# Designs tried in a protein design chat: VH-VL binders against Coenzyme F420H(2) oxidase (fprA). Part 9

Target 1, 148 residues: Coenzyme F420H(2) oxidase (fprA), of Methanobrevibacter arboriphilus (b1a7s3r263to410)
Amino acid sequence: VTIVYDTMHYSTQKMAHEIAEGIMAEGYDVEMFFLHEDERSEIVKSILDSKAIAIGAPTINDEPYPSIGDLMYYLKGLRFERTGIKRKAVTFGSMGGKGGTPASLGKDLGEYGFDVVDTCEVYYVPDEEENKACFKLGQKLVEEAKKI

## First folded at step 19 (VH-VL)

Design v5 (from u5 with heavy chain V99I)
Fold by ESMFold2, fold request of step 23:
Structure v5 (fold): chain C 148 residues (1-148), chain A 119 residues (1-119), chain B 112 residues (1-112)
Amino acid sequence: as target 1 above (148 residues)
Amino acid sequence: QVQLVQSGAEVKKPGASVKVSCKASGYTFTHYYIHWVRQAPGQGLEWMGRINPSSGSTKYAPRLQDRVTMTRDTSTSTVYMELSSLRSEDTAVYYCARIYYWGSGFDYWGQGTTVTVSS
Amino acid sequence: DVVMTQSPLSLPVTLGQPASISCKSSQSLVYSYGNTYLNWFQQRPGQSPRRLIYEVSNLDSGVPDRFSGSGSGTDFTLKISRVEAEDVGVYYCMQGTHRPYTFGQGTRLEIK
C-alpha cells in the first residue's frame, strides 16, 4: 500500500501515520511519501506497483495545493481505468476552513479509475477519536483491497 | 524511548570502504526519514544524505553522491551507510539522525561512529 | 550550497550572564509554504548534537526556557538569558529549507 501526502504543518502527516498503522495492523507493508521531499517518479512507481493507495492534502483557499494537483494530473494521464485492476483508494486531509479537499481528490481518483472506498477529514489537528478513525480507514482500505 | 544505536568504531586504509549501521527503536521505523551527518575532528557538521525507510529511496549530498550508498532493513529497523574510496579527509564521527517533521532539524541522534582512515 | 555564517566563533561568558549567537544565511530560509526552517543544535563535550530550537523560535522538548531563538529571512539569533555551567559546548545553526542541508561553523561557548 502506498501513502502519498502533502502537509503544511504536521496534521496531515499525523493522519498519514495513523492510516499507515491501520494498514500494518492488518499485516501489510506501507510505502509513505511526502510530496515535497520524495521524487514524483518514485511515488508514481510505488502507486503503479500497489493495489491500494491513500492520498492526503490540506485545504488552502478551498482548493488543493499545486503539488498535489501536479500528481493528480500525472495519474490522470496513466489511465488506470484501462489496467483491468480497479485499485482501491482513500483520501484524507486537514482543514482550517470549510474543507472539501478529500472529497474533491476522491472524485478525481474515481474518474481516473480508482475505487475510492472512504475519506477522512479533520479540523486543524486530529483528536483521539479522529486518530482512531484514520487507523480504521487504513484497516478498511486493506479489507477492500483484499477483494481484488 | 526513541533510540538510534550505531555500530562500533572502524579503522580503514585509503581506498577501502566502510559500512556503518544505525538501529532504531522506540518508534515506528518506517514513519521518519533517517539522515547521516558527519563531523571531522575539530570541525563542524556536514550533511551526507538521507533515506526514506518505508520505500528505501535516497538522496545524497552532491559532494558525496558518487561514493555514498544508504540502505535499510525494515525487519531489523536498521539503516546502513556505506562510504567507498575512503580518503584521509573522510576521518570523522558519523551520526545517524531522525527528522520528525521535514526541514525542522534532527530530533534524535545516534551516539556516533568514529571512522579513522590511515591516521 | 547555502552558506551559514555564525558569529562569534568563540564565546567566553561569565556564569549567570546572557549570551547571544548570530547566524546569517546566504539565501532566504523562507520556504514556499511560508515556514522558515532555521534550527539550532548544542553539542556538549564528548556528546552527540542535540536539537535546541526548530523553525526559528520553537523550543524542543526538555530544553530550558532560558534558551530562545529569533530572526527572519537570513538573519537569526540564539540567546541564553543566564548561562549555566551545563551550557558549555558548541552551538550550530542549520538550515533545512534548501538542499543540501548546511550548518554554521559552530560557536564554542566557554565559562570564563
Scores: ipSAE 0.571, ipTM 0.847, lowest interface PAE 1.9, mean pLDDT 87
Fold by ESMFold2 at other seeds, look of step 19:
Structure v5 (fold): chain C 148 residues (1-148), chain A 119 residues (1-119), chain B 112 residues (1-112)
Amino acid sequence: as target 1 above (148 residues)
Amino acid sequence: QVQLVQSGAEVKKPGASVKVSCKASGYTFTHYYIHWVRQAPGQGLEWMGRINPSSGSTKYAPRLQDRVTMTRDTSTSTVYMELSSLRSEDTAVYYCARIYYWGSGFDYWGQGTTVTVSS
Amino acid sequence: DVVMTQSPLSLPVTLGQPASISCKSSQSLVYSYGNTYLNWFQQRPGQSPRRLIYEVSNLDSGVPDRFSGSGSGTDFTLKISRVEAEDVGVYYCMQGTHRPYTFGQGTRLEIK
């Protein structure tokens, strides 16, 4: 399972870690990538080799975070709908205002050929209950991916 | 209880290689990048590179990239740094260090491994 | 590579008096998100470095509030409001905005 995220501080990173913990609790390995540190080619290669992905980014000025848009544009060009299998996905993120980045990413991934099974969005920094929800999101992603 | 425990001191001849280990405990090994920083005797700190423990991908300081290799073993929560073609200038204490968040420096450091290169 | 320049390199101080260390970078440390990745480390004699401050002014856990960081762009300062005996050591600034990461030369703080 491949987790890709961007973050302004640590809040989306914390969500990514909790999702990863949920996945690992189900017995699966995770490759995690931070968009500003890791190379896009490595990220895409990991996604292509995965049945399940989690993509996260924060919202800035109630808009999707710009760096994630570059990745999403690249994924659009790969035309995953032509592969014959529908990879599972979740989206996640933090917000400072209106939010909506996880839902927007989910819609885009669905158009790109992914089966988006759920989303998770928090306000600013995840609290303990929101961390538990991210953990469960990771578990759910694996449960859905096993159905393939 | 985050700990980074490094392998012991080594004495090497010029032209040899050295491989230093760094075992992580007290946290989820794959969540945080591990970096290597060295300090020559009486000198400051020099960043050598980093590894993403979840994927194994690496980035190295340009001045060292031809001689340094970093690897990891997720089953033992251990990263390794190997420096080849050793020179006397490579005599230093080598530290592994964890980054909690990209760019914000190293929140935990190993105890250091002294590597001495002498003829 | 981004050059980080500290001054002074040697800082003898009297117990209870303030101390100030300057760190200047050859390039802006403001990243595209607006964050400024300038960090400060303390290395006590015979020990590994310890992070004091991250992102200019945020105190790390367990760091006394007599330490403070400030600055912007290329000019940064670490201050100790009242130096104590335990503050002896070498202080390093580090930039995390550009690769490779680079450190200042270090400032040796000693009690006089």
Scores: ipSAE 0.581, ipTM 0.844, lowest interface PAE 1.8, mean pLDDT 87
Fold by ESMFold2 at other seeds, fold request of step 23:
Structure v5 (fold): chain C 148 residues (1-148), chain A 119 residues (1-119), chain B 112 residues (1-112)
Amino acid sequence: as target 1 above (148 residues)
Amino acid sequence: QVQLVQSGAEVKKPGASVKVSCKASGYTFTHYYIHWVRQAPGQGLEWMGRINPSSGSTKYAPRLQDRVTMTRDTSTSTVYMELSSLRSEDTAVYYCARIYYWGSGFDYWGQGTTVTVSS
Amino acid sequence: DVVMTQSPLSLPVTLGQPASISCKSSQSLVYSYGNTYLNWFQQRPGQSPRRLIYEVSNLDSGVPDRFSGSGSGTDFTLKISRVEAEDVGVYYCMQGTHRPYTFGQGTRLEIK
């Protein structure tokens, strides 16, 4: 499973870590990438080798930051709908205002050929209940990926 | 309690290679990037590169890119740094260090591994 | 590479008196999100470095509040309000905004 995230503060990173813990609790390995640290070519290779992905981003002024948009544009061009595998996906993120980034990313991924099984969004910093929800999101992603 | 424990001191001849290990404990190994920083005797600090423990992907300082290799073993929570074609100016203390949040420096450091390169 | 310049390089201080260390970068350390990734480290004799301050002014856990950081853009300062014997060592600033990461040359603090 491949997790890719962008973050302004610690919040989205915390969510990515909890999702990863949920996946690992089911006995599966995770490759985790931070968009501003890791190379896009390595991220895309990991996604192509995976049956399940999680993509997260914060909302900046109620819009996603452009760096995640560049990745999404690249994924659009790969035409995942032309493979024989409908990969599972979840989206997640933090917000400081209106929100909606995880839902928007999910809609785009669905159009690119992914089966988006759930989404998770928190206000600023995830509390303990929201951390638990991210953990369960990771477990759900694995459960859905086993059906491939 | 977060700990980074490094392998012991090494003495090498010019042209040889050295491989230093860094075993992590007290946290989920794959969640945080591990960096390597070295310090020549009486000198300041030089960043060497880093590894993403979850994927194994690496980035190296341009000065060292043709001689340094970093790897990891998730089953033992250990990262490795190998420096080849050693020169006398590679004599230094080598540290592994963790970044818990991107850009904010290293919150935990290993104890350091002294590598001495001499004829 | 971003050059980090510390001043002074040697800082003898009387016990109980304040100390101040300057760090200047050759390039702005403000990242596109607005964060400024300037960090401070202390290295006591014979020990590994330890982080004191991250992102200009945030004290790391377990760091005494007599340490403080300030600055913006390219000019930064580390202050110790009252120097204690345990503060002897070398202090480094480090920038995390640009690659490769770069450190200042170090400031050796000693009790005179």
Scores: ipSAE 0.595, ipTM 0.852, lowest interface PAE 1.7, mean pLDDT 87
Fold by ESMFold2, look of step 19:
Structure v5 (fold): chain C 148 residues (1-148), chain A 119 residues (1-119), chain B 112 residues (1-112)
Amino acid sequence: as target 1 above (148 residues)
Amino acid sequence: QVQLVQSGAEVKKPGASVKVSCKASGYTFTHYYIHWVRQAPGQGLEWMGRINPSSGSTKYAPRLQDRVTMTRDTSTSTVYMELSSLRSEDTAVYYCARIYYWGSGFDYWGQGTTVTVSS
Amino acid sequence: DVVMTQSPLSLPVTLGQPASISCKSSQSLVYSYGNTYLNWFQQRPGQSPRRLIYEVSNLDSGVPDRFSGSGSGTDFTLKISRVEAEDVGVYYCMQGTHRPYTFGQGTRLEIK
């Protein structure tokens, strides 16, 4: 399972870590990437080798961060809908305003050929309950991926 | 409790290679990037590079990239730094360090590994 | 590479008196998201470095409040309001905005 995220501070990173813990609790390996540190070519290679992905980004100024958009544009060009494999996906993120980035990313991934099984969005920093929800999201992603 | 425990001191001849280990404990190994920083005797700190433990991907300081290799073993929660074609100016204490969040510096450091390069 | 310049490089100080260390960067440390990634480390004799301050002014856990950080853009300052005996060591600034990460030359603080 491949987790890719962008974050302004550490809120979305915390969510990515909890999702990863949920996946690993089910006995599966995770490759995790931060968009500002890791190379896009390595991220895309990991996604191509995976049947399940989690993509996260915060919302600032009511718009997704530019770096995640660059990745999404590249994924659009790969035409996953033509592979015949319906890869599973979740989206997640933190917000400081109206939010909506996880839902928007989910719609895009669906158009690109992914089966988006759920989303998770928190305001600023996830609390204990929201951390548990992220953990469960990771478990759900694996549960859905097993159907492939 | 987070700990980074490094391998012991090494004495090497010029032209040889050295491989230093750094074993992580007290946290989820794959969640945080591990960096290497060295300090020559009586001198300041020099960043050498980092590894993403979940994927194994690496980035190195440009002045060292032809001589340094970083790897990891997720089953033992251990990262390795190998420096080849050693020179006397590579004599230093080598530290592994963890970044909690990108850009905000190193929150945990290993105890350091002294590497001495001499004839 | 971003050059980090500290002054002074040697800082003898009387116990109980204030100390101030300057750190200047060759480029702005403000990142595109607005964060400024300037960090301070202390290295006591015979020990590994320890983070004191992250992102200009945030004290790390367990750091006494006599330490403070300030600055913006390219000019930053670490202050100790009243120097204690345990403050002896070398202090480094580090920038995390640009790659490769770079450190200042260090400031050796000694009790006079």
Scores: ipSAE 0.581, ipTM 0.856, lowest interface PAE 1.8, mean pLDDT 87
Fold by ESMFold2 at other seeds, fold request of step 23:
Structure v5 (fold): chain C 148 residues (1-148), chain A 119 residues (1-119), chain B 112 residues (1-112)
Amino acid sequence: as target 1 above (148 residues)
Amino acid sequence: QVQLVQSGAEVKKPGASVKVSCKASGYTFTHYYIHWVRQAPGQGLEWMGRINPSSGSTKYAPRLQDRVTMTRDTSTSTVYMELSSLRSEDTAVYYCARIYYWGSGFDYWGQGTTVTVSS
Amino acid sequence: DVVMTQSPLSLPVTLGQPASISCKSSQSLVYSYGNTYLNWFQQRPGQSPRRLIYEVSNLDSGVPDRFSGSGSGTDFTLKISRVEAEDVGVYYCMQGTHRPYTFGQGTRLEIK
């Protein structure tokens, strides 16, 4: 399973870590990538080799951070709907206002050929219940991926 | 309690290779990047590169990229740094270090491994 | 590569006096969303480096409040309000905004 995220502060990173813990609790390995540090070519290769992905980004002034938009545009061009496999996906993110980034990303991923299973969005920093929700999101992603 | 424990000191001849280990404990190994920084005797700090332990993906300092290789073993929570074609100027203390958050420097450092290159 | 220049390189101080270390970068350290990734490290004799300050002015855990950081853009300062004997060592600034990461050449602080 491949997790890709962007973050301004540690909130979205914490969410990515909790999702990864949920996946690993089900016995599966995770490759995690931070968009500002890791190479896009390695990220895309990991996605192509995976049955399941998690994509996360924070919302800045009610808009997604530009780096995630660059990845999403690239994924659109790869035409995943033309593969024979409908990969499972979840989206996640933090918000400081209106929010809606996970839902928007999920809509786009669905149009790109992914089966978007669920989303998770938190206000600023995840609390304990939100951390548990992210953990469960990872578990759910694996559960859905097993159906392929 | 986060700890980074490195392998012991090494003495090498010019032209040889050295492989230094860094064993992590006290946290989920795959969640944080591990970097290597070296310090020649009486000199400052030089960043060598880093590894993403979850994927094994690496980035190296341009000056070293042809001679350095970083790997990891998730089953032992260990990162390895190998430097080949050693020269006397590679004599240094080699540190592994962890980044908690991108850009904000290294929150935990290993104890250092002294590598001496002499004929 | 971004060049980090520290001044002074050698800093003898009297116990109880303030100390100030300058760090200048060859490029702005302000990242696209406004954060500035300038960090300070202390290396005591015979020890590994220790982070003192991250992102210009935030003290790391366990760092005494007599340490402070300030600056913006390309010019940064580490201050010690009253130097104590335990402060002897080498101080490095480091930029985390650009790749590769680069350090200043170090400032050796010694008690007169």
Scores: ipSAE 0.549, ipTM 0.839, lowest interface PAE 1.9, mean pLDDT 87

Design v5 (from u5 with heavy chain V99I)
Fold by ESMFold2, fold request of step 23:
Structure v5 (fold): chain C 148 residues (1-148), chain A 119 residues (1-119), chain B 112 residues (1-112)
Amino acid sequence: as target 1 above (148 residues)
Amino acid sequence: QVQLVQSGAEVKKPGASVKVSCKASGYTFTHYYIHWVRQAPGQGLEWMGRINPSSGSTKYAPRLQDRVTMTRDTSTSTVYMELSSLRSEDTAVYYCARIYYWGSGFDYWGQGTTVTVSS
Amino acid sequence: DVVMTQSPLSLPVTLGQPASISCKSSQSLVYSYGNTYLNWFQQRPGQSPRRLIYEVSNLDSGVPDRFSGSGSGTDFTLKISRVEAEDVGVYYCMQGTHRPYTFGQGTRLEIK
């Protein structure tokens, strides 16, 4: 499973870690990528080799960050519906206002040929219950990916 | 209780290679990038590169990129740094270090591994 | 590469007196999200470096509050309000905004 995220502070990173813990608790490996540190070619290769992905970004000015948009545009061009596998996906993120980035990303991924299983969005920093929700999101992602 | 434990000191001849290990414990190994920093005797700190332990992807300092290789073994929570074509100026203490959050420096350091290159 | 210049390089201080270390970068350390990734490390004699301050002014856990950091853009300062014997060592600034990561030359703090 491939997790890709962007973060402004470490809220979205914390969410990515909890999702990864949920996946690993089910006995599966995770490759995690931070969009500003890791190379796009390595991220895309990992996604192509995976049956399941998690994509996260915070919301700023009620819009997704531009860097995640670049990745999403690239994924659109790869035509995942033509690979013969309907990959599973979740989206996640933090917000400081209106929010809605996980839902927007999920809609786009659905149009690109992914089966978006669920989303998770928190206000600023995840609390204990929100961390548990992210952990369960990772477990659910694996559960759904096994159905392929 | 985060701990980074490095392999022991090494003495090498010029032209040889050295491989230093760094075993992580007390946290989920794949969640945090591991970096390598070296310090020549009586000198400052030089960043060498880093590895993403979840994917194995690496980035190296341009000055060292032709000679350094970093790998990891997730089953043992261990990162390796190999430096080839050793020269006397590679004599240094080599540290592995963890970054909790991108850009904010190293929150945990290994104890250091002294590598001496002499003829 | 971003050059990090510290001054002074040698800092003898009387016990109990304040100390101040300057760090200047050759480029702005403000990242696109507004964060400034300037960090400070202490290396006591015979030990590994230890992070003191991250992102200009945030004190790392377990660091005494007599340490403080300030600055912006390209000019940064580490202050010790009252130097204690345990503060002997070398202090490094480090920038995390640009790659490769680069450190200042170090400032050796000694008790007179």
Scores: ipSAE 0.605, ipTM 0.856, lowest interface PAE 1.7, mean pLDDT 88
Fold by ESMFold2 at other seeds, look of step 20:
Structure v5 (fold): chain C 148 residues (1-148), chain A 119 residues (1-119), chain B 112 residues (1-112)
Amino acid sequence: as target 1 above (148 residues)
Amino acid sequence: QVQLVQSGAEVKKPGASVKVSCKASGYTFTHYYIHWVRQAPGQGLEWMGRINPSSGSTKYAPRLQDRVTMTRDTSTSTVYMELSSLRSEDTAVYYCARIYYWGSGFDYWGQGTTVTVSS
Amino acid sequence: DVVMTQSPLSLPVTLGQPASISCKSSQSLVYSYGNTYLNWFQQRPGQSPRRLIYEVSNLDSGVPDRFSGSGSGTDFTLKISRVEAEDVGVYYCMQGTHRPYTFGQGTRLEIK
């Protein structure tokens, strides 16, 4: 399972870690990538090798952060819907204003050929209940991916 | 508690290779990048590169990229740094260090491994 | 590579007096999200480096509040309000905005 995230502060990173813990609790390995540190080609390779992905980004000025947009544009060009495999996906993120990034990313991934099974969005930083929701999101992603 | 424990001191001849290990404990190994930093005697600190423990992907300082290799073993929570074609200028203390959050420096450091290159 | 320049390189200080260390970068350390990744480390004699301050002004856990950091853009300062004997060592600034990561050359703090 591949987790890719962008983050402004620690909030989205914390969500990514909780999702990863949920996946690993189900006995699966996770490859995690931070968009500003890891190379896009390695991220895409991991996605192509995975049945399931989690993509996260915060919202800034009512827009998704630009770095996640570059990845999403690349994924659009790969036309996953033509592969005959409908990979599972979740989206997540933190917001400081209007939000909506997880839903927007989910819509785009659906158009790109992914089966988006759920989303998770928090205001500023995740509290304990929101951390547990992210953990369960990771478990749900694995559960859905097993149906492939 | 978070600990990074490195392998012991090494003495090497010019032209040889050295492989230093860094065993992590007290946290989820795959969540945080591990970096290597070295310090020549009486000198400052030089960043050598880093590894993403979840994927194994690496990035090296340009001046060392032809000679340094970093690997990891997730089953033992251990990162390795190998430096080849050793020169006397590679004599240094080598540290592994963890980054909690990108860009914010190293929150935990290993104890250091002294590598001495001499005839 | 981003060059980090510290001054002074040697800083003798009377016990109980303040100390100030300057760090200048050859490029802005402000990243695309507005964060400034300038960090400070202390290396006591014979020990591994220890992070004191991250992102300009945030004290790391367990660091005494007599330490403070400030600055913006390319100019940064580490201050110790009252130097104690345990503060002897070498202080490094480090930038985390650009790759490769680079450190200042170090400032050796001594009690005179």
Scores: ipSAE 0.566, ipTM 0.851, lowest interface PAE 2.0, mean pLDDT 87
Fold by ESMFold2, look of step 20:
Structure v5 (fold): chain C 148 residues (1-148), chain A 119 residues (1-119), chain B 112 residues (1-112)
Amino acid sequence: as target 1 above (148 residues)
Amino acid sequence: QVQLVQSGAEVKKPGASVKVSCKASGYTFTHYYIHWVRQAPGQGLEWMGRINPSSGSTKYAPRLQDRVTMTRDTSTSTVYMELSSLRSEDTAVYYCARIYYWGSGFDYWGQGTTVTVSS
Amino acid sequence: DVVMTQSPLSLPVTLGQPASISCKSSQSLVYSYGNTYLNWFQQRPGQSPRRLIYEVSNLDSGVPDRFSGSGSGTDFTLKISRVEAEDVGVYYCMQGTHRPYTFGQGTRLEIK
């Protein structure tokens, strides 16, 4: 199924690319969106058309980026629990301090009607092992989405 | 390793359209936005717009928005730029270019496609 | 649109001597999280542009360290510490903070 993800930074972009590679290795298409470049309406439309999503954001001064908060608030209003599909999700991100954004986003997505399969968080820039973990996260996401 | 290979030179009459292709290789096509930049003879560089190759979504420079269309074919890793209602001032070299990271400029450029608009 | 103004527009230089190119923007290029997206390109005669520097001061891969970038806000400089024959061409600054992306007019560097 089609996978949508977002990236807020270089490190998060690198993670998003590795997740996408894992998804494509399983033979599935990915639509990738960057919140600062792409339009929210196009992102939301892609999410509504998908059975699986990946959402990534870094932590700034122990707070999530404001732009990801805007998207999350919009997703909250759409009441995904009423769509009849329990969409699969993963969250990911990089941190420069305390971290915790992937877990926080995962909690919110669960409340919005998504089945959060896993999360991935790295310090600053992902190393080789963390890149492999992101690749496998993409594979796991589609494996779980096939159960729908 | 990364390459952007563009289609050949075109000569067009005013009022016609031109479609330039840009084939990407050496990287995952859908990971990076492709932009188009043109350069009129003896002048500087003008950004025309960009396409998100994973979704097909586009943004165009406001001055060209009514005349430019960008599309892509993920199966051939190719982006297309079409400029319609050509005028003599559209005579330029047209480049496709890749952005590795938002805002940081174009890390790879195509070889350029010369479009000449003349009667 | 953000106007990018380069000076000088023509820069004749003696081999082995330093060169300096100024680029000024009509608006701050500092983005909301602090990054400044000012980039520099070189276009050799008959070739496509090539990125030299991204985000003010970071040298692109394969760019000699005689090139350097500096500046902040609206005021930026590209320097070549010792000009060599292969440096002939036109140099452009570009801002990536605002849309549409805009370029300076170009500075033609020529050996005297």
Scores: ipSAE 0.586, ipTM 0.855, lowest interface PAE 1.7, mean pLDDT 86

